# Designs tried in a protein design chat: VH-VL binders against COMM domain-containing protein 3 (commd3). Part 23

Target 1, 195 residues: COMM domain-containing protein 3 (commd3), of Dictyostelium discoideum (Social amoeba) (q54qk4)
Amino acid sequence: MNLSEDVLKGIETLSDEKLINDSVFKHIIDTCFLVILKKKTESDLFDNKAVSSVDTIALKQTFSAFIVFILESMKINYDQSSISDLLEEHKLSSSRIDFISNYFKEYRVAIRKHLSVTNFHFPHIIDVNWRLDLFMKSNAVEKLNTPVYLINLTTEQEENVKGKVQFAATLDQLQDLVFKLRDAQKQIERSSIKS
Below, E stands for the ipSAE of ESMFold2; O stands for the ipSAE of OpenDDE; V2 stands for 0.75 times the mean of E and O plus 0.25 times the DockQ between their complexes.

## First folded at step 17 (VH-VL; framework fv_olinvacimab)

Design D04 (from C02 with heavy chain S100N; at its last look DockQ between E and O 0.27; V2 from the best seeds 0.00; counts 0 for: pae O 4.5 > 2)
Fold by ESMFold2, look of step 17:
Structure D04 (fold): chain C 195 residues (1-195), chain A 118 residues (1-118), chain B 107 residues (1-107)
Amino acid sequence: as target 1 above (195 residues)
Amino acid sequence: QMQLVQSGAEVKKPGASVKLSCKASGYTFTTYYMHWVRQAPGQRLEWMGEINPSKGRTNYNEKFKSRVTITVDKSASTAYMELSSLRSEDTAVYYCARWNFDTAFDIWGQGTLVTVSS
Amino acid sequence: NFMLTQPPSVSVSPGKTARITCRGDNIGDKNVHWYQQRPGQAPVLVMYYDSDRPSGIPERFSGSNSGNTATLTISGVEAGDEADYYCQVWDKSSRYVFGTGTKVTVL
């Protein structure tokens, strides 16, 4: 598993039972799993009176670290022994390790299915518009006549969720973009399952 | 070809102990918890306990906690279950099974019949 | 102390559909797994997480879980499907809990 030192320190903070008592611990774990499933938000982490005893920065760092831990353990397909061993190496008690294991038993498959669907869901382009500009100096003696296109892509993630991508390109840059898109399309065609 | 191969049938008298073995092959033994589950004649499956084969930490069903001991030999990829103070009610087929977070009890041993009679 | 109750038996004609129920209080909030056990043999996983099929289990096996009832459905029943079937859940208090079992007979 490839976790940064800061992430590992955030996980090890969950072992400090005086700083993070059992009520706070359970709330952090519950919120981490449910945020990944989009059933809760990061603000729900702070909407619990038990949490007021913990420094806000420490709370956010631990929360973020544990989310990274969940996602990384799923990426490398760690199962119960590997997860338990890592948590034990970072000083979590057997009761806290068991509590975390319960959440993996309950939610791991749901998270994997959720991430699979989310990974297939890229913003798509629904509209393109452009304008041609010429760059001029206020000094009329010197004029540059170099065409530049201002490109606006309108994107949509879900119905009613719109985005914009805006950039400027010369004709040569647009031709290069078209070439690269055609090459990417051919790569997709070579790797795709027929019909 | 993932397999769990268990030791042979046992006949015991009341008050004795039995130690069963379960050898794993075809997967990494130390990454999955190993479990023991029993089935008395004509009865449902009953969970007895589990072990982390990497570190040896166990959790037991409270019904058996005072009489059951689960251990492993990592180098032999083998789990063991010892049941002490046997009673006639302990007559059952005993299974080892692997728990996988993604697929539950996805591999079972063939079972070991333990008969407890006078 | 979580309990799972199944009907003791289900009889079904070849080619028809068997429905095996597993009842538990709010079982729809749990992940249900199903095992097939032929006489004298070890259990075999046939369904996990309510409705997912293990590799090698035919598509005629399907599962559902809502409210107080989980159901394993075997369509196009064959003689080889004759077995005992057990549902199972993980529960934080009772840990690994198996149902009472259902014997499926194919007439």
Scores: ipSAE 0.639, ipTM 0.849, lowest interface PAE 1.8, mean pLDDT 86
Fold by OpenDDE, look of step 17:
Structure D04 (fold): chain C 195 residues (1-195), chain A 118 residues (1-118), chain B 107 residues (1-107)
Amino acid sequence: as target 1 above (195 residues)
Amino acid sequence: QMQLVQSGAEVKKPGASVKLSCKASGYTFTTYYMHWVRQAPGQRLEWMGEINPSKGRTNYNEKFKSRVTITVDKSASTAYMELSSLRSEDTAVYYCARWNFDTAFDIWGQGTLVTVSS
Amino acid sequence: NFMLTQPPSVSVSPGKTARITCRGDNIGDKNVHWYQQRPGQAPVLVMYYDSDRPSGIPERFSGSNSGNTATLTISGVEAGDEADYYCQVWDKSSRYVFGTGTKVTVL
């Protein structure tokens, strides 16, 4: 299974018993599965007092990572042994692995059914258009006197379901975006070669 | 046909130990968790524990944690359950059962009667 | 500890509908499975994930789960349906939990 480094790092964070105690761990796992099933929202992650001891960013990253892990695992119908192996590889204790495993057993069918009817994927960018706008209102960009680009992204969520995202960016911001996209592409390519 | 075949009835004295076997056939043994569930006469089903045959990892009911040991022999596609320090209250039919991710306990052994009497 | 409570017995006439309830706190948030156990036999899975029916189980069997109650419904009850029925869930604390069982008697 091809998981990003960020996802794997997030999974590994779940192994840190000092950072994430058992109470927080269980809460994260429970919330992840319930969020996927649309029974809870991400905000519910913070409703437990136990999470107050954890850095918010770290918590969110871990949460998101584990969501991806669950979804990807379910998507490819990852078997329990493989799930366990992966978690073991990322240093989770046997207790925590078993806990997670039980959740997978409990929710596998429900999640897979849900996945069959619900798209959890972010929209894909399928087209990009931009134009220079010298007269864009200042409220669109923080820099008042800088030429801005109006960027239009065409997105696709499902087959034949297209969306549009529009935003303004300075040249520098645009360049940064392009750089990040290129970098991401390279990383994907590298990952594909290694697999 | 997928099936679980358990060892025969046992008669034990209090304080003794019993080790039951459950042989799987017709499916990949290591792919599914194996569980042990017992049922005392006239009582409800009671979960005892589980094992991942692939990794040998186990989880137990806290009630039995100190006395129960579940193991597997992968080469023989056989799961075992050992219960020590037997008591009269341990008199029951013991079942092995496969947990299926797509369903639940979808395959059960025929059960093994364990009688604990002085 | 998470507990599942079932009525001890349900009596039903042939051809009628039997409803077996399984009660637990917020059981609707859990997946409920059902097992049939005839006298002297091992349990048999008859319903899983609240309402899914294994192959070989008649359509007369149906399941629902909401709130604090899951229900196994057997329509057109036959003599062969006489058995003990157990609901089962997984709980984060108690792990695998079985109900108290319901004896269905066909009159």
Scores: ipSAE 0.031, ipTM 0.621, lowest interface PAE 4.5, mean pLDDT 88
ESMFold2 (binder alone), look of step 17: mean pLDDT 95; pTM 0.963

Design D05 (from C02 with heavy chain N59Y; at its last look DockQ between E and O 0.05; V2 from the best seeds 0.00; counts 0 for: pae E 16.5 > 2, placed apart)
Fold by ESMFold2, look of step 17:
Structure D05 (fold): chain C 195 residues (1-195), chain A 118 residues (1-118), chain B 107 residues (1-107)
Amino acid sequence: as target 1 above (195 residues)
Amino acid sequence: QMQLVQSGAEVKKPGASVKLSCKASGYTFTTYYMHWVRQAPGQRLEWMGEINPSKGRTYYNEKFKSRVTITVDKSASTAYMELSSLRSEDTAVYYCARWSFDTAFDIWGQGTLVTVSS
Amino acid sequence: NFMLTQPPSVSVSPGKTARITCRGDNIGDKNVHWYQQRPGQAPVLVMYYDSDRPSGIPERFSGSNSGNTATLTISGVEAGDEADYYCQVWDKSSRYVFGTGTKVTVL
């Protein structure tokens, strides 16, 4: 996971038990998850008596950093051990890591559904073959010659696991597909997959 | 019935210390911050500090920080406030009060008069 | 230091409306709580979060907060409403701040 320096500093603030006592900590974590689910707003962060002892700027910075951490973890589908390792590297105690981990376990499915954020590997196209086929309709008044391209995409999801995607398209449909693929290319997940 | 019951009135000389108590009943002592607020004769309420009864963490008004100590005894559901190096200006009624995020300072003790005179 | 200023006194005839103001810089951005203190007694919460009324406080107590002024309004004032009233906020730098207090006198 690649988080900015400012976000990592904000997360590390959660390890400062003098500044962020357990009551404040639990409130921050709870509010972060519920704000993402649209069940609370940022203003709910400030209406807890425990936070009255915490500098408002530090509180907001830590809250914002943890929001980013949750969203990035969901985007890359970061597993629980990786989450724990990151938090430990930033000096959080085991009890605080366990608390956060339990929130991820409880809310992971709901957040994914709400945001439609999923991190998975698509089959990558490694080869393209096609053949032209001619479909005709023979009848007394209507004879139709419509060229159809049979497209075969050779894919690879993981090393040495290959698959095929095959479809038929008219020239117009194929042109539309090419334009749609060009428009979508900025959103394609980038990964190194050995074919 | 939720209640805060404070210790009795105190008369002290300048330079002495006083330790006041505040016993909670009718609610879970460790789930709400306890505060101390004072009121000098004819003056407004003045916040002195707070404590998290579960962890013992405190925060003090800077005006009193060098002289005030707030503690708890969880098993007795009791908070304490000690004010050292007393001055005549410390003559006041001292209140304990519970803070609730639902209803702010919703429970107050009856107050303890501390008189500082020679 | 964040400061809350109230008028020192308000005189109101029985049955009329008392309006107690609490002035602070951008107080409308803060949650304002109000306490009633009768002579020789501890404060009692009468309004919280600007306009919410605690259980047991009559509907004739109401509150508002905008701009630089929060207001506690007591309609149909009764003799038992004669007391000191304090507004209170939480502030990042000054923490728990009480207003200067307003003595309501029912004549």
Scores: ipSAE 0.006, ipTM 0.442, lowest interface PAE 16.5, mean pLDDT 80
Fold by OpenDDE, look of step 17:
Structure D05 (fold): chain C 195 residues (1-195), chain A 118 residues (1-118), chain B 107 residues (1-107)
Amino acid sequence: as target 1 above (195 residues)
Amino acid sequence: QMQLVQSGAEVKKPGASVKLSCKASGYTFTTYYMHWVRQAPGQRLEWMGEINPSKGRTYYNEKFKSRVTITVDKSASTAYMELSSLRSEDTAVYYCARWSFDTAFDIWGQGTLVTVSS
Amino acid sequence: NFMLTQPPSVSVSPGKTARITCRGDNIGDKNVHWYQQRPGQAPVLVMYYDSDRPSGIPERFSGSNSGNTATLTISGVEAGDEADYYCQVWDKSSRYVFGTGTKVTVL
C-alpha cells in the first residue's frame, strides 16, 4: 500500500505508549472510525480529557494519518494480514494491533459501503489562475509593501460540483508552493513506478 | 464445502486440562480469524478468544485469559483451544467459528461437549 | 461491560411475523449480527451488519438497528424457524458480546 511518509509517521506515533497512552490510543482509534462513518466529527477528538496530555498538533496529525490509513486500506480491500503486517512494521504492540484489527473487522463493511456512496476525497484542483496585485493589501499576507499574487484555485469534489479557493501569496510563497507541488508529483510518480 | 470439524466429546475431572481441535477445510485457513465460543447448558453463547492464524496473534476474553490458550497449526489447517484448571462451571459445548472481515461468524464447528465432573 | 438483552421467549403462530429484539446502550451505533441455533445444533448466521442477509437465508428474515434496539424480523414464520436466536456485537471493552438469547416457539 502506498502511503505517504507523513501518514506512516502518524501511524508510528500510535506505537508510542508514552506519548499516546492506552486511553488516548483507544479514543483516537474509536474516533477515527466513527468520524469516517459520520457519527462523530474531528472536534470530538478533543472532548476526551485523556487527550489533554498530548500535543494538539501531534494529535491531529496522528488522527489524520490514521484516517487516511483506514480509508486507503478499505479502498484497496486490504486484508487482515497486510494490515497487521503494516502496523507491526511501524512498531505497534500486539495489543494495539489486535485492537485496531478488531475495529477493522467490525466496521469494514460499513465503511466500504459508506465509501461507495460518499466522497471522502479532498477537492481536486482543476484550474489555477493568478494575477499580480501591486496595490491591494490582502489580510492573508502579513508582509506589507510587497507585491502579492492573488491566486484562484478552481476545485472539483464531485462531478459538476466546482468550488473556488482564493488566497494571496508572495512570489516566494508561490514559488514554494509550486516547488512542493512538483515534489509531490515526483513522489507520486516514483511510488507508482515501484508498485 | 467450507466446514469446521471439531474433536470429540471430553470428560474431565476438576483441575484437569482439555485441549480441543478444530480442523478447517474448504477455504484458506489463514485468511480468517478463528474463534472459540462456548455454551453452557441452557445458557447463552460466550466468547472465549480469537486467533489470527496467519500471525498467531491471539486475544482472549478477560474471564478466561489466565486459563485459555488458543493455537493453530497452519500446515494442518487446525486450530486448538486449551483450557486449564477446569471447573464444573466449564461444562459446556465448545464451538470454533471463523470470522471474516465481511461477515461475522459465518462458519461454525459442530461443537464439542466438555463435561467436568468429579 | 457491554450487555445485550433479549426477551427470553417469543411465541408465534405459523405464517405470522416474529420480532426478536436486542437491546443495548447505543446499539444503533454498533453492527448487530444474528444467529439461529436449533436444538442440538451449532449456531447459524442469519443476519449480519444489522440488515445483510447471508446467502441461503430466506428473504423472510430481515434486520434493523436503531437507537437502543436491534430487531430481527421473521415474516411468514415456519415450523423450521423454531430455534434460539442470539444477537451479537463487538464492543471495545467486552469484545464479542452475545445476547441473552430468545427462544422462538412456533405454535
Scores: ipSAE 0.022, ipTM 0.620, lowest interface PAE 4.6, mean pLDDT 88
ESMFold2 (binder alone), look of step 17: mean pLDDT 95; pTM 0.964

Design D06 (from B01 with light chain S29D; at its last look DockQ between E and O 0.23; V2 from the best seeds 0.00; counts 0 for: pae O 2.1 > 2)
Fold by OpenDDE, look of step 17:
Structure D06 (fold): chain C 195 residues (1-195), chain A 118 residues (1-118), chain B 107 residues (1-107)
Amino acid sequence: as target 1 above (195 residues)
Amino acid sequence: QMQLVQSGAEVKKPGASVKLSCKASGYTFTTYYMHWVRQAPGQRLEWMGEINPSKGRTNYNEKFKSRVTITVDKSASTAYMELSSLRSEDTAVYYCARWSFDTAFDIWGQGTLVTVSS
Amino acid sequence: NFMLTQPPSVSVSPGKTARITCRGDNIGDKSVHWYQQRPGQAPVLVMYYDSDRPSGIPERFSGSNSGNTATLTISGVEAGDEADYYCQVWDKSSRYVFGTGTKVTVL
């Protein structure tokens, strides 16, 4: 299975018993599966007091990584042995591997059914346009002390299904966005080369 | 042909232990989990435990956790189930069955009758 | 504890359709498998993952699962279909759970 380094790193984070104790671990796993099944939301990840001890960013990254792992595993109909091997390779304990495996046993069919009828892929940005707007009040900008750019993103979720996302940003915010996009692109390229 | 062949019937006294065997043939032994399921006379199937033959990892029904031990001999493609501290209520037919994500319990042994009597 | 409840018995005439239900809380979100057990024999998988039929199982066997009920349907029932049928799921308590079993009698 071709998973990005970030995803694999996130999976490996689940092996860290100091960072992610058993309570947190179980909660993460449970929440991931239930989120995929649309029974919970990402916000529910933070409703457990046990997660308060974990860095929020780390928690989110781990959560996202595992979601991807589940979805990709289901997509290719990954077998139990392969799942276990991958998790073992990433240093998860036997106990945690068994726990995860059990969830796969329970929800495999349900998730695959959902995948067959729903697209869990985020819309892809296919185009970006922006213009300077000095007069537009945007909810995104609390203080109009600087020139604001109106940014229009064209997105595609399914073939020929296009969406538009519009938001306002300062020059600095726009630059930051561009930087992040470029960085993301580089990461994707790196991941593709290693695969 | 894929098959599981179990050891013969056992008669035991209360308090004794029994060790059953299940020999696999016709498929890669380590590719499937091996389970033990029992059935008392006139009762439903009851799951006892599982083992990953490749890794040796086991999971047990909490009801039996203190008394049951499942092992494998990979070289012999054989799984074992040992049940200790036998009681009259343990009188049942014991089945081994292979399992995977893709097949569920698709192959079963012929069953082994264990009779516990004074 | 997660429980699966089946009717104790279903009687059906030859050529008719037998429906065996398996009830459990939100069982529709679980994978349900079905096993046939003839008297004195080991169980045989007759349906897996709700509706998939193993090789060698006749097409007259079908399965469905939604809500709180899974159903094994046997159309054109034959004398050889007389057996006990068990549904089976896995639940988060790390347990393989079998139903109470249904005895199908062909009249």
Scores: ipSAE 0.164, ipTM 0.681, lowest interface PAE 2.1, mean pLDDT 88
Fold by ESMFold2, look of step 17:
Structure D06 (fold): chain C 195 residues (1-195), chain A 118 residues (1-118), chain B 107 residues (1-107)
Amino acid sequence: as target 1 above (195 residues)
Amino acid sequence: QMQLVQSGAEVKKPGASVKLSCKASGYTFTTYYMHWVRQAPGQRLEWMGEINPSKGRTNYNEKFKSRVTITVDKSASTAYMELSSLRSEDTAVYYCARWSFDTAFDIWGQGTLVTVSS
Amino acid sequence: NFMLTQPPSVSVSPGKTARITCRGDNIGDKSVHWYQQRPGQAPVLVMYYDSDRPSGIPERFSGSNSGNTATLTISGVEAGDEADYYCQVWDKSSRYVFGTGTKVTVL
């Protein structure tokens, strides 16, 4: 498994028991697995009282890194020994490794089924168009007259195979998306230099 | 073609020890935890312990922790279980089994009968 | 300690349906795996993660898990299905827990 340096640092942050106490740790792991299964959203990350003690950037970075870890471990068919060895090398305690292993025992097959049903390769975004609309249908937004950005992404999975992704986002959701894209871009740039 | 092949039956006296082997073939030995599970005559399966064959770290059932030792020889793709201070209650068939996150205990050895009698 | 209880036996006529229950406190919150053990043989996995079927296990085997009860169902029972069946979960405190076992008799 080849993980970027940023992802490995995010995983190793889970070993810092002073920054990430056990309550926060358990919440991060639970949320990572359930977000992949579309049973929770990223906003659920902040619905634990203990997370208020943790720097928001560090929390989001660790959360995102661990999601990447879960998905990459499944892509290369890592099983318990390989996962345990990697986590131990990045200083996680045996109790935290066991907790993570429990989630793989519970959710690994459900996640694999979810990913295989989509039959999905990650497309490259090649163009972005967006507009702001101040009048939204209730189905797009729970409250009328809230600002919503309508975003169209043009993607390409293979040469000459293009797609469209369309969605609506509030300002808060768009800010979070931009934050994630900036993190992903930094990660891609480091990987390109490394290779 | 994935299989676990165990050592042959053993007859032991109380107080002795026994060391059983389990040779894996057809899969990458160091990727999966190996387990030992026993079954006394007419009784349910009982988990004894596990080992990470890559690093040699073990977890044991508290019932057996003082008497059981699980080890591996990575170059031989072989796991071992040693049970000491044998009692008549230790008479059972002992299985090795592989755990996979994908398919649970999907591969079992054929079992080794250990008989403990005076 | 987490405990899994199964009926000691189930009798079923050929071609009918056998239902094997596995009871545990909030077992519906756990993933349940099932093993078939024929006389003198090692266990064989027949169901995992409640309802998934390993390759080579016929579609007449199915599983469910909710509340305090998981169930392995064998429809169209054949003589070759006569065996002991064990449920199994992983539990934080008790680790790998096997059920008490159910002998399925085809008569």
Scores: ipSAE 0.556, ipTM 0.810, lowest interface PAE 2.0, mean pLDDT 85
ESMFold2 (binder alone), look of step 17: mean pLDDT 95; pTM 0.963

## First folded at step 18 (VH-VL; framework fv_olinvacimab)

Design F01 (from B01 with heavy chain T103V; at its last look DockQ between E and O 0.39; V2 from the best seeds 0.00; counts 0 for: pae O 3.8 > 2)
Fold by ESMFold2, look of step 18:
Structure F01 (fold): chain C 195 residues (1-195), chain A 118 residues (1-118), chain B 107 residues (1-107)
Amino acid sequence: as target 1 above (195 residues)
Amino acid sequence: QMQLVQSGAEVKKPGASVKLSCKASGYTFTTYYMHWVRQAPGQRLEWMGEINPSKGRTNYNEKFKSRVTITVDKSASTAYMELSSLRSEDTAVYYCARWSFDVAFDIWGQGTLVTVSS
Amino acid sequence: NFMLTQPPSVSVSPGKTARITCRGDNIGSKSVHWYQQRPGQAPVLVMYYDSDRPSGIPERFSGSNSGNTATLTISGVEAGDEADYYCQVWDKSSRYVFGTGTKVTVL
């Protein structure tokens, strides 16, 4: 697992039982898992009396580091021994490692399902329209009147969730975009036949 | 093919000890906690303890804590459970099982019958 | 200590539905796992995290968990489903707790 030095430092802060007492520790772990599941927000981290004893910058850094740890461990499919070993290497006590392991026992599958559902709903282009416009500048004696297309893409993530992407392009830029999309389509076709 | 293969049946007298083995294959032995679970004749499954095979850290059911020892040999991908001071009530089938955060106890050994008779 | 209680037996005709209950105090707040044990064999996982099926377990197996009761449901019961069934939870005090077991008999 490749964790940044800041993430590792944030994880090791959870081992300091004088700075992070057990009630603060439990609140941080609970909030991290529930924020990933969209059942809490970052503000819930601060709306608890238990955390008033901890510097707010340190609390945010530790919270963010542990969220990264959870997500990265999920991405590489670490299981109990691998997670326990990493936490032990960063000086967490056996009781704190066991507490974290219990949250993985409870929430690991729910988080994986949540992330999988999110990944199934990419915005899809459902419509395109365009307008030709003439580009002019009033403070230069340069030759203008270059056609510019204003492109609007309407996207849909699900039946009633729509988005919009706007950009301007010359004819040459549109042709280049079409060429690049055709190249990407070829790569998708090649990937679909991979065993 | 992931599997756990356990040692053969044992017959012991009261007061003796027994040491059972459980050899893992088809997966990375040191990634998952290994557990021992027993089942007396006609009774429910009963959890005895667990071990982190990578570091050797154990947790035991308090009922057995004074008599059970779980160990591993990482180079052989093998877990062991030793039960001392055997009683007739320890007659049971003893299973090893792997716990995964993703699927719970998803792999079980075939079981080892230990008979304690005087 | 956390306890899981199951009915000792359930009888069901082939093709009908078996419902195996697992009762525990506020079990709905826990993740429930289910194991099938055929005579003379090791347990086999048939349901985990209340309602997820392992690969190889047919869709006629389903699970639910709410309040004080978790239920494993086997629709279209076949003779091969005759076995003992155990629910299991993890509990912070009692750790890995198995239910009392239910023998499913297919008439």
Scores: ipSAE 0.565, ipTM 0.827, lowest interface PAE 2.1, mean pLDDT 85
Fold by OpenDDE, look of step 18:
Structure F01 (fold): chain C 195 residues (1-195), chain A 118 residues (1-118), chain B 107 residues (1-107)
Amino acid sequence: as target 1 above (195 residues)
Amino acid sequence: QMQLVQSGAEVKKPGASVKLSCKASGYTFTTYYMHWVRQAPGQRLEWMGEINPSKGRTNYNEKFKSRVTITVDKSASTAYMELSSLRSEDTAVYYCARWSFDVAFDIWGQGTLVTVSS
Amino acid sequence: NFMLTQPPSVSVSPGKTARITCRGDNIGSKSVHWYQQRPGQAPVLVMYYDSDRPSGIPERFSGSNSGNTATLTISGVEAGDEADYYCQVWDKSSRYVFGTGTKVTVL
């Protein structure tokens, strides 16, 4: 299974028993599955007092990573052994692996059904606009006098719900982005052929 | 053809131990969990335990946890189940079966009769 | 402990439809699998995840699951369908649970 480094890191975070105690761990796992099933919302992640001991950013990252993991696993119909092996490779204890496995056993069908009918919470890009900004004095850009491209993505989450994502990128950054997008496209094409 | 082939029938006395084998062929042994399920005469199927062949991780039915040990030899694609302190009530046909999230128990061994008698 | 209850027996004439029920508390929220066991043979998976049919299983086998009851339906019953049928679920407390079994007799 091809998971991003960030996702894998998030999974590994779940192995840290000092950072993520058992109570928090169980809550994260439970919430992830229930959020996917639209029984809870992301805000519910913070309703447990136990999570107060965890850095908010770390918690959100871990949460998001694990959601991706669940969805991707179910998308490809990942088998139990493979899931367990992956989790073990990322140093989760047997107890925690068992816990996660139990949730997959219980919710697999429901999750797969949801996957078939909905794209989980990710807006679709429906339009792309860009312009060159030669004078961008942004403290965030370490390099003085480098032309920056301003990119505007128009997104659609639901019918008639439009959003915008705006970001700035140097030529090099943009090239890197394009490369990654092309790679992603190739992967999609490959996946489509196999289906 | 995917198949599980189990060892032959066993006759044991009370208090003895029995070790059964289940050899897998026709599929990747480490991809599926291996389970042991028994069936006493005229009774329902009863789950005993499971093992991840890749890592050797096991889970047992609490009823058998103190007496059952499930192991694997990956090189031989073979799973084992040892049951100790045998009782007359342990007389049953013992099945190995592979399991995965996507297929449940889709392949079963032919079963092994274990008879416990004084 | 989670329990699955099946009728001990179902009798059906050839060509007719047999319905085997599996009852459990809120079983509709679980995934139910079904196994056929002919006399002296190992169980065979005939339905998984409520309604998915394994390769080689005839279309006359179908499954449903809602509320407190899962049902395996065998249409156009044949003599070869005479067997014991077991439902099975996974439960967080009881883990792998099998039903009490139903003997289907073809009259």
Scores: ipSAE 0.075, ipTM 0.659, lowest interface PAE 3.8, mean pLDDT 89
ESMFold2 (binder alone), look of step 18: mean pLDDT 95; pTM 0.961

